# Miniprotein binders against Protein EXORDIUM-like 6 (EXL6): the designs that were tried, part 8

Target 1, 305 residues: Protein EXORDIUM-like 6 (EXL6), of Arabidopsis thaliana (Mouse-ear cress) (q9m8t8)
Amino acid sequence: REPPSQIPNGTLDLSLLWYGQFTPTQKERVHDFIESLNFDAKEGLDPKVSAWWKVVESYQERFEVKDIYRQKKSNRTVAPRIKVKVVRSYVDEKMKYGKELTMGNGEKLVETAIGNMSKVVPVVLLSAQVRAHGVGFCDGTCQHNALAKIKGQKEPRRYIMVSNPEVECPGECAWPFHTADKGPRGMTYQPASGEVGADALVIQLATGLADLATNPDLTKSLFKSETTPYNDDVKKNHESSSMYIVDPATKCTRVFGSGAFPGFTGRIRVDPITGGAFNSHGINHLKFLIPSIWDPKTKSCWTPM

## First folded at step 18 (miniprotein)

Design se1 (from fa0 with R71S)
Fold by ESMFold2-Fast, scan of step 18:
Structure se1 (fold): chain B 305 residues (1-305), chain A 98 residues (1-98)
Amino acid sequence: as target 1 above (305 residues)
Amino acid sequence: DKITVTVRVTDEGRTKTFKFTVDSPEEMREIMERIREIIEEMNPREVEITIHTSDPELAFKFAMEMAEMFSRMGFTWIEIHYKITNGKLTVEVEGERD
């Protein structure tokens, strides 16, 4: 009867674990992006990162409307909001498990990010020199979100893992800031932060957060294993697509603006001073390039412009 | 195939349109300079350049060069649009300033 929800009281508390060496720009960029998800000030420029996050939030509203409709016809619902905040941020710059991570090492990093906290979503961020095996990075995926069985806890914990692709696979996971491995060479853009790794981490984290928030119970499939033209790299690298769940942000992979097609971003803006590519604005007049997300109301990839 | 370029300049709600055809990609540099001259002469608040071509790489290169030119000319906002119609790629570069 009730739609699945692991996001109690509309709050998503993140615990970040930075594994390896990161630049100040990389850390600041991630924190600024997260804070921008809930930034609605009128003095801010449009389109806003928070407008993109409202599309994510609308998935929760849709489930509530359907539930009410089954019981009683009503045209009034409360629009749910998801407040995202960082409650903990830890750094392991010496890399306790080295630069080559097994699946078991990755699970230990998730446990470290959780610490003693009962209600957080762990986010593990891997530096450019780290290689994580068994999670599909650079082999059809650019972010990993899954469920981890935590010792002493009844329910498995949802987590996100992202990696700076700048050294391992920039052509797959840092486009459009680097030439793509597939599709037309087309145009590449400068990252708005000035660092490829910083803006690529934001794109990966945005995808993971959107997929997590729209499908908090990962066991539920929102889409069939069909790939779109924008997900052709996944089909190439993962032949058994029937075991692959396509969530809303993943369904719109490599789409950043209207008119996009394989190898091309679609409509975006370029900062006239820095050359940095963006499609949204956040706190402190910061500019971000964030991936599109499937909007079930329009049955298309929602784009900021 | 011929490359078609359409330039629309708008100031205070009035739009003036210029059209060019290019027999080869090598002539594109001359057209880009002519576009710069038109924008300098008319000093428009808004400008839109539309390119129709069968060469996607040339279209994207042209769009980036136009965006860089708009930046140098004081345009505050620059947008690049892509459109596929009947198998042809259309690239639009739009600039706005006060």
Scores: ipSAE 0.000, ipTM 0.186, lowest interface PAE 17.9, mean pLDDT 74

Design se2 (from fa0 with I80S)
Fold by ESMFold2-Fast, scan of step 18:
Structure se2 (fold): chain B 305 residues (1-305), chain A 98 residues (1-98)
Amino acid sequence: as target 1 above (305 residues)
Amino acid sequence: DKITVTVRVTDEGRTKTFKFTVDSPEEMREIMERIREIIEEMNPREVEITIHTSDPELAFKFAMEMAEMFRRMGFTWIESHYKITNGKLTVEVEGERD
């Protein structure tokens, strides 16, 4: 089976476009999460958001490291570091294309986020008021990432689109901060930020970033409905399935801690002061609840706890 | 840190309630084992367990192990609910089977 694609130069430069009205908490939460992906200070609390990101990075460990001091290639493989940073942030609070977005309108937002930059990943964030048609939000998915054909450019551009689900479909896309609308009612928790939308946006963005980093050029197709949240690898005569072509975060949907099952997040922590649910720590002693990710080394959903 | 556990078992429309109070996490394993014995003896169709504690990690461990116990005992519907009030955590774990 084909090995995973590598991220060029080990960097993901993100260009954010905020479409619609967002609270300061929602914007700050997203920025803090992104900065936390590369926060690996020894004095920081464990488990770290950056530990989760190291699992994502491990998908690209099949490469030779050139020994700069000796001018020779190492015969050992190591996990590369992927630096994630926000290089641009745009706000369209008035919503140029209105509250009902077609696929074509979504593509124009992606183009706006790219601007004139040759090597950015556009991230389009949609406010709770916005409905995006044709991308599957609230109809089997809670985030969208794909390739866009950009006018005047030969190479297609990878992008991520997320939406605040707290008005449109909290039961589908804001669990465990809202009661699930299907299956066992399950447990619910308070969001660590105090806002359902802010923490739901983080979970969606985390899923999109993990998907993008493990399969940056979308060289393989994914199958939609054969995976369950904690399955190893279930296929129904789906001959193309493998660990190289399955989205790692999607494979571990709704798994946040060890011992997860339908309706139960697995083991996570609750802040005794705020009541907020979390499984990881980031910058400035901030707490995050982030989804599990498939670990090819252990052949299981990696959990912080 | 005072911990309270309430177990309600229902079979054929009849409900029996058992209550436990412990002062330490170490006693929780004994309570969990006693809950298992109650469920095995009574063979109920429905079980509800409620725990009140200020220790969130203990509450989650308890809920996870109760849910896993229900799954192994053949309960076909298992759900858990969490409520936080004034720094105190209430966890309810329910199981239902034919």
Scores: ipSAE 0.000, ipTM 0.224, lowest interface PAE 14.3, mean pLDDT 76

